# Designs tried in a protein design chat: VH-VL binders against q9zuu9r114to356. Part 7

Target 1, 243 residues: q9zuu9r114to356
Amino acid sequence: IAWKDLTVTMKGKRKYSDKVVKSSNGYAFPGTMTVIMGPAKSGKSTLLRALAGRLPPSAKMYGEVFVNGSKSHMPYGSYGFVERETQLIGSLTVREFLYYSALLQLPGFLFQKRSVVEDAIQAMSLSDYANKLIGGHCYMKGLRSGERRRVSIARELVMRPHILFIDEPLYHLDSVSALLMMVTLKKLASMGCTLVFTIYQSSTEVFGLFDRICLLSNGNTLFFGETLACLQHFSNAGFPCPI
Key: E = the ipSAE of ESMFold2; O = the ipSAE of OpenDDE; V2 = 0.75 times the mean of E and O plus 0.25 times the DockQ between their complexes.

## First folded at step 5 (VH-VL; framework fv_tiragolumab)

Design t24 (at its last look DockQ between E and O 0.59; V2 from the best seeds 0.00; counts 0 for: pae E 8.1 > 2)
Fold by OpenDDE, look of step 5:
Structure t24 (fold): chain C 243 residues (1-243), chain A 126 residues (1-126), chain B 113 residues (1-113)
Amino acid sequence: as target 1 above (243 residues)
Amino acid sequence: EVQLQQSGPGLVKPSQTLSLTCAISGDSVSSRSAAWNWIRQSPSRGLEWLGKTYYRSKWYNDYAVSVKGRITINPDTSKNQFSLQLNSVTPEDTAVFYCAKETYDFWSGYSYFDYWGQGTLVTVSS
Amino acid sequence: DIVMTQSPDSLAVSLGERATINCKSSQSVLYSSNNKNYLAWYQQKPGQPPNLLIYWASTRESGVPDRFSGSGSGTDFTLTISSLQAEDVAVYYCQQYYSSPLTFGPGTKVEIK
């Protein structure tokens, strides 16, 4: 996936400008992890949605998004999108939840419903939780936030997407859970899935797992490139890397 | 190289149970990249898929509706083989039976049959 | 169930000539998510099991001669033997693995004219 001179405007979103994303450029190679990083209101979620073709009707997008080198709308099932906050069914086990999700999302297809569910469970390191009730929002009676988030991602994996967009996968996760999440996602990427996700901030350890970084601030792209080059970029400019 | 070797009787009486075994070499019956299938072939019904067994954190079985209720496919990890049992056979069950490997990948799921047993003619006759 | 049909039932072709076999599925076997056709072709000679020739409608199995090619998408598929050889005398089957149950075509017998 690649984007060129991408600009997104939303009415009433900003005090002085309706531009939420301003002329952003970037790309993500297959089987890699690309992170869109920035502070609150930097436009990172908007950029993610723009790439995924999931902007709200009130938004207007300029520029171009390319998938596999062509301007095309990504067909249903070709990509996954995980919202920052997702609704889970607490009365179901992880396996049951994913199975039902597969049934609903894959009409007319999927000879291997069981296989895809098990694959998703394994891919998201949920094997130990496969038979556990998801539970409610009370984490003491159900899955913890990290597991819940991984279940949400697993839900999208039942579609076997080649590209997975995740908005804030580390949201409300502690440092240990965050690292586990990133390691899990890194493995997923190594299997051939292209990952594009947003992060507010990350630890040095987590940062090192990214292949590429798009750094946003107030809708502007401050940096895009290999993650390791980011530190050098800012260092050469006499500034600390704003991560 | 994956090889499948079939064994079992070629003659079964009506109402009895047909039993065949397929020994696997070059792969594991519990491979996550495979499903192990039984297929039969007859002039009247052509090639007909009967069912499969596969391991994905636990064992699963899928059977064709046409033989569901009469068919059992069991893996044997100790011998690296899988078997077919078809109960209450009739002359209509007469066919050449094949075991076959179905290749699987994460993104596409199960796919084609890339390896087959040599086939076993099973005749149902009194 | 997806019903597979083939045409013709039998085909006689001279050595060195092109043989064309058609296969049709009752519904599309193209998966929009990965843009792949879940269709395979097999060659079966007397006394032998089916031998995989083509998978994903157009990908040749390892060791399959270049004269074999698969084409088509959705519901209509074609197996082509560009130059028929004596060893190509066999029955050819198409098979869908898009949905359960797996189903095969009735087969096309290819003979030398």
Scores: ipSAE 0.186, ipTM 0.677, lowest interface PAE 2.2, mean pLDDT 90
Fold by ESMFold2, look of step 5:
Structure t24 (fold): chain C 243 residues (1-243), chain A 126 residues (1-126), chain B 113 residues (1-113)
Amino acid sequence: as target 1 above (243 residues)
Amino acid sequence: EVQLQQSGPGLVKPSQTLSLTCAISGDSVSSRSAAWNWIRQSPSRGLEWLGKTYYRSKWYNDYAVSVKGRITINPDTSKNQFSLQLNSVTPEDTAVFYCAKETYDFWSGYSYFDYWGQGTLVTVSS
Amino acid sequence: DIVMTQSPDSLAVSLGERATINCKSSQSVLYSSNNKNYLAWYQQKPGQPPNLLIYWASTRESGVPDRFSGSGSGTDFTLTISSLQAEDVAVYYCQQYYSSPLTFGPGTKVEIK
């Protein structure tokens, strides 16, 4: 996936034209992790949604998005998108939730659906939780936020996407859970999934796991490149990296 | 390198049980990246998939409808092999039987047969 | 069950010439979500098991010569041998692995003319 001169505007909300993303350029190589970083309201989620073709009706996109060198539309079910907060069905076990998702979304026979579900469970380190109830609202005791986040990502893995877009995978996770999530996502990328996700802030340990970084501020792309080049870019300019 | 070595009798009388074994070297029968298949070949039917066994958190079996109820495929983790049992055979079951490894990939879910046993001719005759 | 058919039943080709084998499935074996065709091609020489040549319709297995190529999508597939050699005399099978039961084509025998 690549994007060139990508601009996103919002209509009818404020006094000025709300340019949320301003002439952004970048790319993600297959099987790598590309991170969109920036503070709240920097345009991270809007850029992510623009790349995935998930902009709301109130938004307008300009510029070009390329998939494998073509302006081709991403076919339905060819990519996964994980929202910042995902509604799960608390009365189901993790395995049941994923299995019913596979039954509704995937063609084919039982072996295909069983294999995909079990592989998603293993890929997201959910084996110990697979037969536990998701729980949640309605006064049920449920999974913790880290496990719930992994279940929401596993649900998207059931479609076996070649590109996975994740909005804030570390949202409301403690530092240990955040590191585990990033290690898990890095492993997913090495298995052949192209990951593009947003991050508000990172620790030193988490930062070292990224392949490429797109830094945003107020809709502007401050930097795009490999992780090491990001550090050198700001050091050469006499500023610390704004991660 | 993965190798599959078949063994078992080449002659079986009608109504008896055909039993074959496939020994695996260079891989594990419990590998999460593989499924272990039996396929037969005869002049009248060509290549015919019979069934598979595989490990995904537990052992699973999938059998072809044409032989369901007569077929059993069992893994043996201690000997690193898997077996075929086909009950109540008739002369129509005469074929060359192959074991084969099916490579399983996380993203694809299913794959092709990349390693085959040498084949065992089984004749069902009085 | 997905029925696989092949044409021709047999094919005679001069050494160094192009051989073309067709395979047709009764249902599409293209999974649109990953844009992959779940089709493989095998070569079987007398007295030997089938050997994998091509998977995903067009991907050559390790060690398979460049003269073998696969093409097609959906229900219609082709195996091409661009310059037939004496060692390529064999029966060629297509196989779908889109769904259970896994099924094979009836085979195409390739001979030297």
Scores: ipSAE 0.029, ipTM 0.542, lowest interface PAE 8.1, mean pLDDT 78
ESMFold2 (binder alone), look of step 5: mean pLDDT 93; pTM 0.948

## First folded at step 7 (VH-VL; framework fv_tiragolumab)

Design t30 (at its last look DockQ between E and O 0.65; V2 from the best seeds 0.00; counts 0 for: pae E 6.5 > 2)
Fold by OpenDDE, look of step 7:
Structure t30 (fold): chain C 243 residues (1-243), chain A 126 residues (1-126), chain B 113 residues (1-113)
Amino acid sequence: as target 1 above (243 residues)
Amino acid sequence: EVQLQQSGPGLVKPSQTLSLTCAISGDSVSSNSAAWNWIRQSPSRGLEWLGKTYYRSKWYNDYAVSVKGRITINPDTSKNQFSLQLNSVTPEDTAVFYCARETYDFWSGYSYFDYWGQGTLVTVSS
Amino acid sequence: DIVMTQSPDSLAVSLGERATINCKSSQSVLYSSNNKNYLAWYQQKPGQPPNLLIYWASTRESGVPDRFSGSGSGTDFTLTISSLQAEDVAVYYCQQYYSTPYTFGPGTKVEIK
C-alpha cells in the first residue's frame, strides 16, 4: 500500500483548520509493520482510516492511495480494520466469538470456518484463551485488556486479510501486554500480512520492532521512513527521536 | 520429500468395515500446514473426495456427505500415519482408494493435493 | 456442491500439436478477497495416482514441463499442452478446492492421434 499527497479535511474537527491530515506520503511493504505515530489529535487515526477507505462521509480526501501499485478500492475481505474500541460478546468464549464472526463474514462454504478460527486464535497467541469466556463489565471473570484486544484483531483475521489496519493496538495496555502485542503482530507480519497501525506512544523496545514509521504532528508528517532512519533523522537535527 | 505409503486389505465383504492406513514420511500428521485426505476413484463415480483429518491446535475431521455416518478418519501421531475406516460397505464402495496430502497455509487456506499414496484397490465382494 | 465438468471426454492429438482441455465449475471458484482461483489440474497415468500439474488455475507445480499451462478464471478453465509429447498420454482432471466437498471433473483422456 502507498499513499501520495494525502490530505483529509473534516469540518468541525479542528478549531483553526479543517485539514486533519496534510499532504501525507508513505508506503507499507507486504509483510511489514508500519506505524503511524503521533500525539492525540495528530491525525494518525484519520490517516489510518483514509488508507483503509473508511473515512466518514463528512470527510473529504485528496490525494491517492495505491494498493499493489493501482488505484483500487480494496475488495471486501482483502483487508481488515480494527477499531480502537471494539465490542466483544462477553458471554461467548474466544473460540465461539470468532466462529460466530466467521459465520457472519465468510461467504457460504468458503474454507473451513473452524480452521480459520483456529488459525486466528493461534496467530494472535490466544490458544490458552480459546475456551475462556471473553467477559466484560457485566461479567466477574473475563479477559484482560490485552487479550481482548488480541481477540478483536483475531476477529478480523478470520477473513485472512493481506492488509490489516489497527487503530491503537496498544491502547490501555501495560508495558508487558504492549510488548506481547507487538511481538504477536511482528510474527503476523512475518507470515506475510501487511500491518499498518497507529500508536500514541511506545517504549524504545516496542519502537524497535517497527519496520517503518510515519510520525505525525498536527496533521503534518514530520518523518516517514525506516525506524532506524528515524533515529538518525532526529539525531542529525540535534533532537532525540520522539518516541 | 513427502511420501505416503498405503496399506490394508484389498478385499472386503459386504457389510464389513473397510480399513486402510496411510503412513507419512517427510511430514507430520499433525502439521499445521497440511490436511490429510482420503479420495477414492471408480469408473462409476470418478474421483471422489471422502474426507480429511487435520490438526489446528486440535484435531478436526471433515467428511463427505456421501459417506458421512460410515466413515472415520483417524490420525496416529505415534506412528505418523492416518487411517480410513468405512463401515457397512457395499459393492458400490469398490474403488481405488488414495490418501493424499492437502497443502494449507494461513492466507490461502486449504488447497490442492500435492502428494498422493500409491492407491489401494478395495473390492467389496462376497 | 460444486459440480465440475470437462470437455472433451477424449482428445486425440498428434505429436507436437496443441492439446486443449476445458473445465467448468458450476460455481465460481474465484475468491474475491485474494483474487485466486481455487482450481487444480492433475495428470493420471494408468496404475498411478493423480499427479499435480497446476494449482491456483495457472501456477505450475515444481518439475512440471513448461508445455503445460493453465488459464481461466471464475467458472471456466483451460489446461493447455502446447506440444504434446508421448509421455503426456494420460487422463487429466480438474479439481476445485474452493469449498468442501472437494470435487473433481470427470476427466479427459488424451491420446496420440
Scores: ipSAE 0.244, ipTM 0.699, lowest interface PAE 1.9, mean pLDDT 91
Fold by ESMFold2, look of step 7:
Structure t30 (fold): chain C 243 residues (1-243), chain A 126 residues (1-126), chain B 113 residues (1-113)
Amino acid sequence: as target 1 above (243 residues)
Amino acid sequence: EVQLQQSGPGLVKPSQTLSLTCAISGDSVSSNSAAWNWIRQSPSRGLEWLGKTYYRSKWYNDYAVSVKGRITINPDTSKNQFSLQLNSVTPEDTAVFYCARETYDFWSGYSYFDYWGQGTLVTVSS
Amino acid sequence: DIVMTQSPDSLAVSLGERATINCKSSQSVLYSSNNKNYLAWYQQKPGQPPNLLIYWASTRESGVPDRFSGSGSGTDFTLTISSLQAEDVAVYYCQQYYSTPYTFGPGTKVEIK
């Protein structure tokens, strides 16, 4: 995926047209992790949605988005989009939730859908949790936020997306859970899935796992490049490492 | 190179159980990139998929509805083989039986049969 | 179940001439998410198991001569042998792997005129 001179405007509730993303350029190589990083209101979620073709009706996009060098529309099911918060069904086990999701989304006979579910469980490191209830209510034992987040991503894997867009995969995760999530996502990328996701902030350990970084501030792209080049760029300019 | 070698009796009496074995070399019966199928061929039915066994975190079986209730496909990881049991056979079950490897990968999921056993003619006759 | 049909049932073709075999599925075997047709072609000679020729409707298996080609999409598919050779005398089957149960066409017997 690549984008050039990408501008997104939105009709504000109390304003005329606002430019939320301003002339952004970048790309994501197949099978890599590309992160869009920035503070609140930097435009990172808007850029993510623009790349995925998921902009709300109130938004307009200018500029070009290319998939493998073409402006082709991504076919239904060729990409996944994981919202920051996803409704899970707490009365189901992880396996049951993924299975029923596969039943609703995929054609085919019941037996084939079992393979799809088991692959998603393995890919998201959920094997030890597969038969546990999702839960999440105060009266019901449930998965912790890290496992719940991985379940939400696994649900999108049921469709076998080649490109996966994730809004804040580390949202509300402790440092151990965040590291496990990033290691899991890095492994998923190595299997050929192209990952593009947003991050509010990251630890030094997690930062080292990113392949490319798109740093946003107030809609402007401050940096785009490889992780190592990002460190050199800020070191040469006297700026602190993003943390 | 993957090779499938079938074994089992070629003559079975009606109402008895047909039992065949397929030995695998060059791959594992528990491979997460394959599924292990049985297919039969007769002049009246042509090629007919019977079912498969495969490992995805646990063992699964998928059976064709035409033989469900009579068929069992079992893996044997220690011998690296898988078996076919077909109960209560009739002369209509007379066919050449093949084992076959179904290729599988994460992205395409469902696939074609790239390696076949040599075939075993099983005749059901009194 | 997806029903697979083939035409003709039998085909006699002179050496070096083109042989064309048609296959039709009762529903689409094109999965829009990956834009792939879940359709394979097999060759079977007497006393032998089926041998894979073509998968994904048009992709030739390794070692298969380039005179074999597959085409078509959705519900209508064609296997073409551009220059029939003596060793190509066989029965040819199409097979869908879009959904279980996997189903095969009834076969097309190809003979030398």
Scores: ipSAE 0.089, ipTM 0.636, lowest interface PAE 6.5, mean pLDDT 80
ESMFold2 (binder alone), look of step 7: mean pLDDT 92; pTM 0.943

Design t32 (at its last look DockQ between E and O 0.70; V2 from the best seeds 0.00; counts 0 for: pae E 8.1 > 2)
Fold by OpenDDE, look of step 7:
Structure t32 (fold): chain C 243 residues (1-243), chain A 126 residues (1-126), chain B 113 residues (1-113)
Amino acid sequence: as target 1 above (243 residues)
Amino acid sequence: EVQLQQSGPGLVKPSQTLSLTCAISGDSVSSNSAAWNWIRQSPSRGLEWLGKTYYRDKWYNDYAVSVKGRITINPDTSKNQFSLQLNSVTPEDTAVFYCARETYDFWSGYSYFDYWGQGTLVTVSS
Amino acid sequence: DIVMTQSPDSLAVSLGERATINCKSSQSVLYSSNNKNYLAWYQQKPGQPPNLLIYWASTRESGVPDRFSGSGSGTDFTLTISSLQAEDVAVYYCQQYYSSPLTFGPGTKVEIK
């Protein structure tokens, strides 16, 4: 995936400017992790949505998004998108939930769906939780936030997307859960899935797992490139890396 | 290289149970990237998929509706083989039976048969 | 169930000539998400099991001669032998693996004219 001069405007979102993303450029290679990082209201989620073709109707997008060199929209199922806040069915086990998702989303028969579900469970390191109830607000027993987030991601993996967009996978995760998430995602990427996700901030350890970083601030791209180059970029400018 | 070696009787009486075994070499019956299938071939029915067994964190079995209720496919991890049992056979079950490996791709989730056993003619006759 | 059909039932082609086998599925075996056709071609010689030639409609299995090619999408597929060789005498089957149960075509017998 690649984007060129991507500008997104949304009316009413900002007090002084309707431009939420300003002329962003970047790309993500297959099987890699590209992170869109920035503070709150930096436009990172908007950029992610723009890349995924999931901007709200009120938004206007300028520029171009390329997938495999073409400007065509990604077909249904070719990509996954995980919202920051996702609703799970607490009354179901992880396996059941994913299975139902597979039933609803995938063509084909049961055996294929079973395989997909199990793959998703394994991919997201949910094997130990496969038979556990997801739980929720009304349930006394349930998964922790980290596991819940991984279940949300697993749900999208059922479709076997080549590209997975994740909005703030580390949202409300402790340091241990965050690291586990990133390690899990890294493995997923190594298996050939292209990951593009947003992060507010990360530890140095987590940061080191990223292949590329798009640093946003107030809609502007401060940096895009390899993670290691980011450190050099700011160092050369006489500034510490804002990460 | 993956090899499948079939064994079992070639003659079964009506109403009896057809039993075949497929020994695997070069791969594991519990492989996460494979499914192990039985397919039969007859002039009247052509190539017909019967069922499969595969391991994805746990064992799964899928059977064709045409033989459902009569068929059992069991893996044997200790011997790295899988078997076919078809109960209550009739002359209509006469066919050449093949075991086959179905490849599994993580992203596609769908498979084709890349390795086959040598085939076993099973004749159902009194 | 997806029903597979083939045409012709038998084909006699001279050595060195082009052989064309058609396969049709009752439903599309193209998956929109990955734009892949879940269709395979097999060659079966007498007394032998089917041998995989083509998968994903157009990808040759390792070791398969380049004279074999698969084409088509959706419901209509074609196996082409660009230059028929003596060793190519066999029955050819298409197979869909888009949905369960996995189903095969009835086969096309290729002979030398």
Scores: ipSAE 0.276, ipTM 0.728, lowest interface PAE 2.6, mean pLDDT 91
Fold by ESMFold2, look of step 7:
Structure t32 (fold): chain C 243 residues (1-243), chain A 126 residues (1-126), chain B 113 residues (1-113)
Amino acid sequence: as target 1 above (243 residues)
Amino acid sequence: EVQLQQSGPGLVKPSQTLSLTCAISGDSVSSNSAAWNWIRQSPSRGLEWLGKTYYRDKWYNDYAVSVKGRITINPDTSKNQFSLQLNSVTPEDTAVFYCARETYDFWSGYSYFDYWGQGTLVTVSS
Amino acid sequence: DIVMTQSPDSLAVSLGERATINCKSSQSVLYSSNNKNYLAWYQQKPGQPPNLLIYWASTRESGVPDRFSGSGSGTDFTLTISSLQAEDVAVYYCQQYYSSPLTFGPGTKVEIK
């Protein structure tokens, strides 16, 4: 996937357009982790949605998005998109939830659906939780936030997407859960999934797992490149990297 | 390279059980990247998939509806092989039987048959 | 069940000429999520098991000569032998692996004219 001169404007209640993303350029290589980093209101979630073709009707996109060299949007169902918060069905076990998701989303693969579900469970390190109830408001005991986040990602994996967009995968996770999530995602990328996700901030250990960084501030791309090049870029300017 | 070697009797009497074995070299019967299939070929039905066995968190079997209730496919991890049992055979079950490896790719699932056994002609007659 | 049909049942082609084999499925074998056609082609010579030639409708298996090519999408597929050799005399089968049960076409016998 690549984007060139990508600008996104949002129609406000007042009679003017507001630029949320300003002339952004970048790309993501197959099987790599590309992160969009920035503070709140930097435009990172808007850029993520623009790349996935999921902008709200109130937004206008200018510029080009390329998928494998073609100026076309990805077909619906050819990619995974994980929202910041995802609703789960607490009365189901993890295995049941994933199986019913596969049943509804993979017509014609009924024969293969048990293997798809088991592979998603294994990929997201959910084997110990597979037969446990997801839980929620109606059930006082349920999965913890890290486990629930991994289930939401596993749900998208049953579709076998080659590109997975994740909005804030570390949102509301403690430091241990956040590190486990990033290790799990890095392993998933090494298996051939192309990951593009947003992140507000990262620890030094998590930062080292990223392949490429798109650093945003107020809609502007301050840096795009490999993780090591990011550190060298700001070091050569005589200032520490802002991450 | 993966090689499949079949063995078993070529003559079975009607109403008895057909039993064949497929020995695997170059791969493991418990491999998470493969499934182990039986396919038969006859003039009346052509190539017909019968069923498969494969390992994930446990052993799974999938059988064709046309033979479900008569067929059993069992792995043997100690000998690295898998077997076919087909009960209550009739002369219409006369065919060349093949074992075959089905490839598995995480992103596309179970797929086509890349390695085949040599085939075993099984004749059902009194 | 997805029914696979092939045409013609048999064809005779002069050495060095093009042979064309058609395969149709009763429903689409294209999965939009990965944009792949779940279709394979096999060659079977007398006394031998089937041998994989083409998978994903158009991808040649390792060791298969360039003269074999696959094309088509959805429900209509074609195997083409661009320059028939004597060793290509065989029966050719298409097979779908989109859904269970896995099904094969009835075969197309290719002979030298």
Scores: ipSAE 0.029, ipTM 0.581, lowest interface PAE 8.1, mean pLDDT 79
ESMFold2 (binder alone), look of step 7: mean pLDDT 94; pTM 0.955

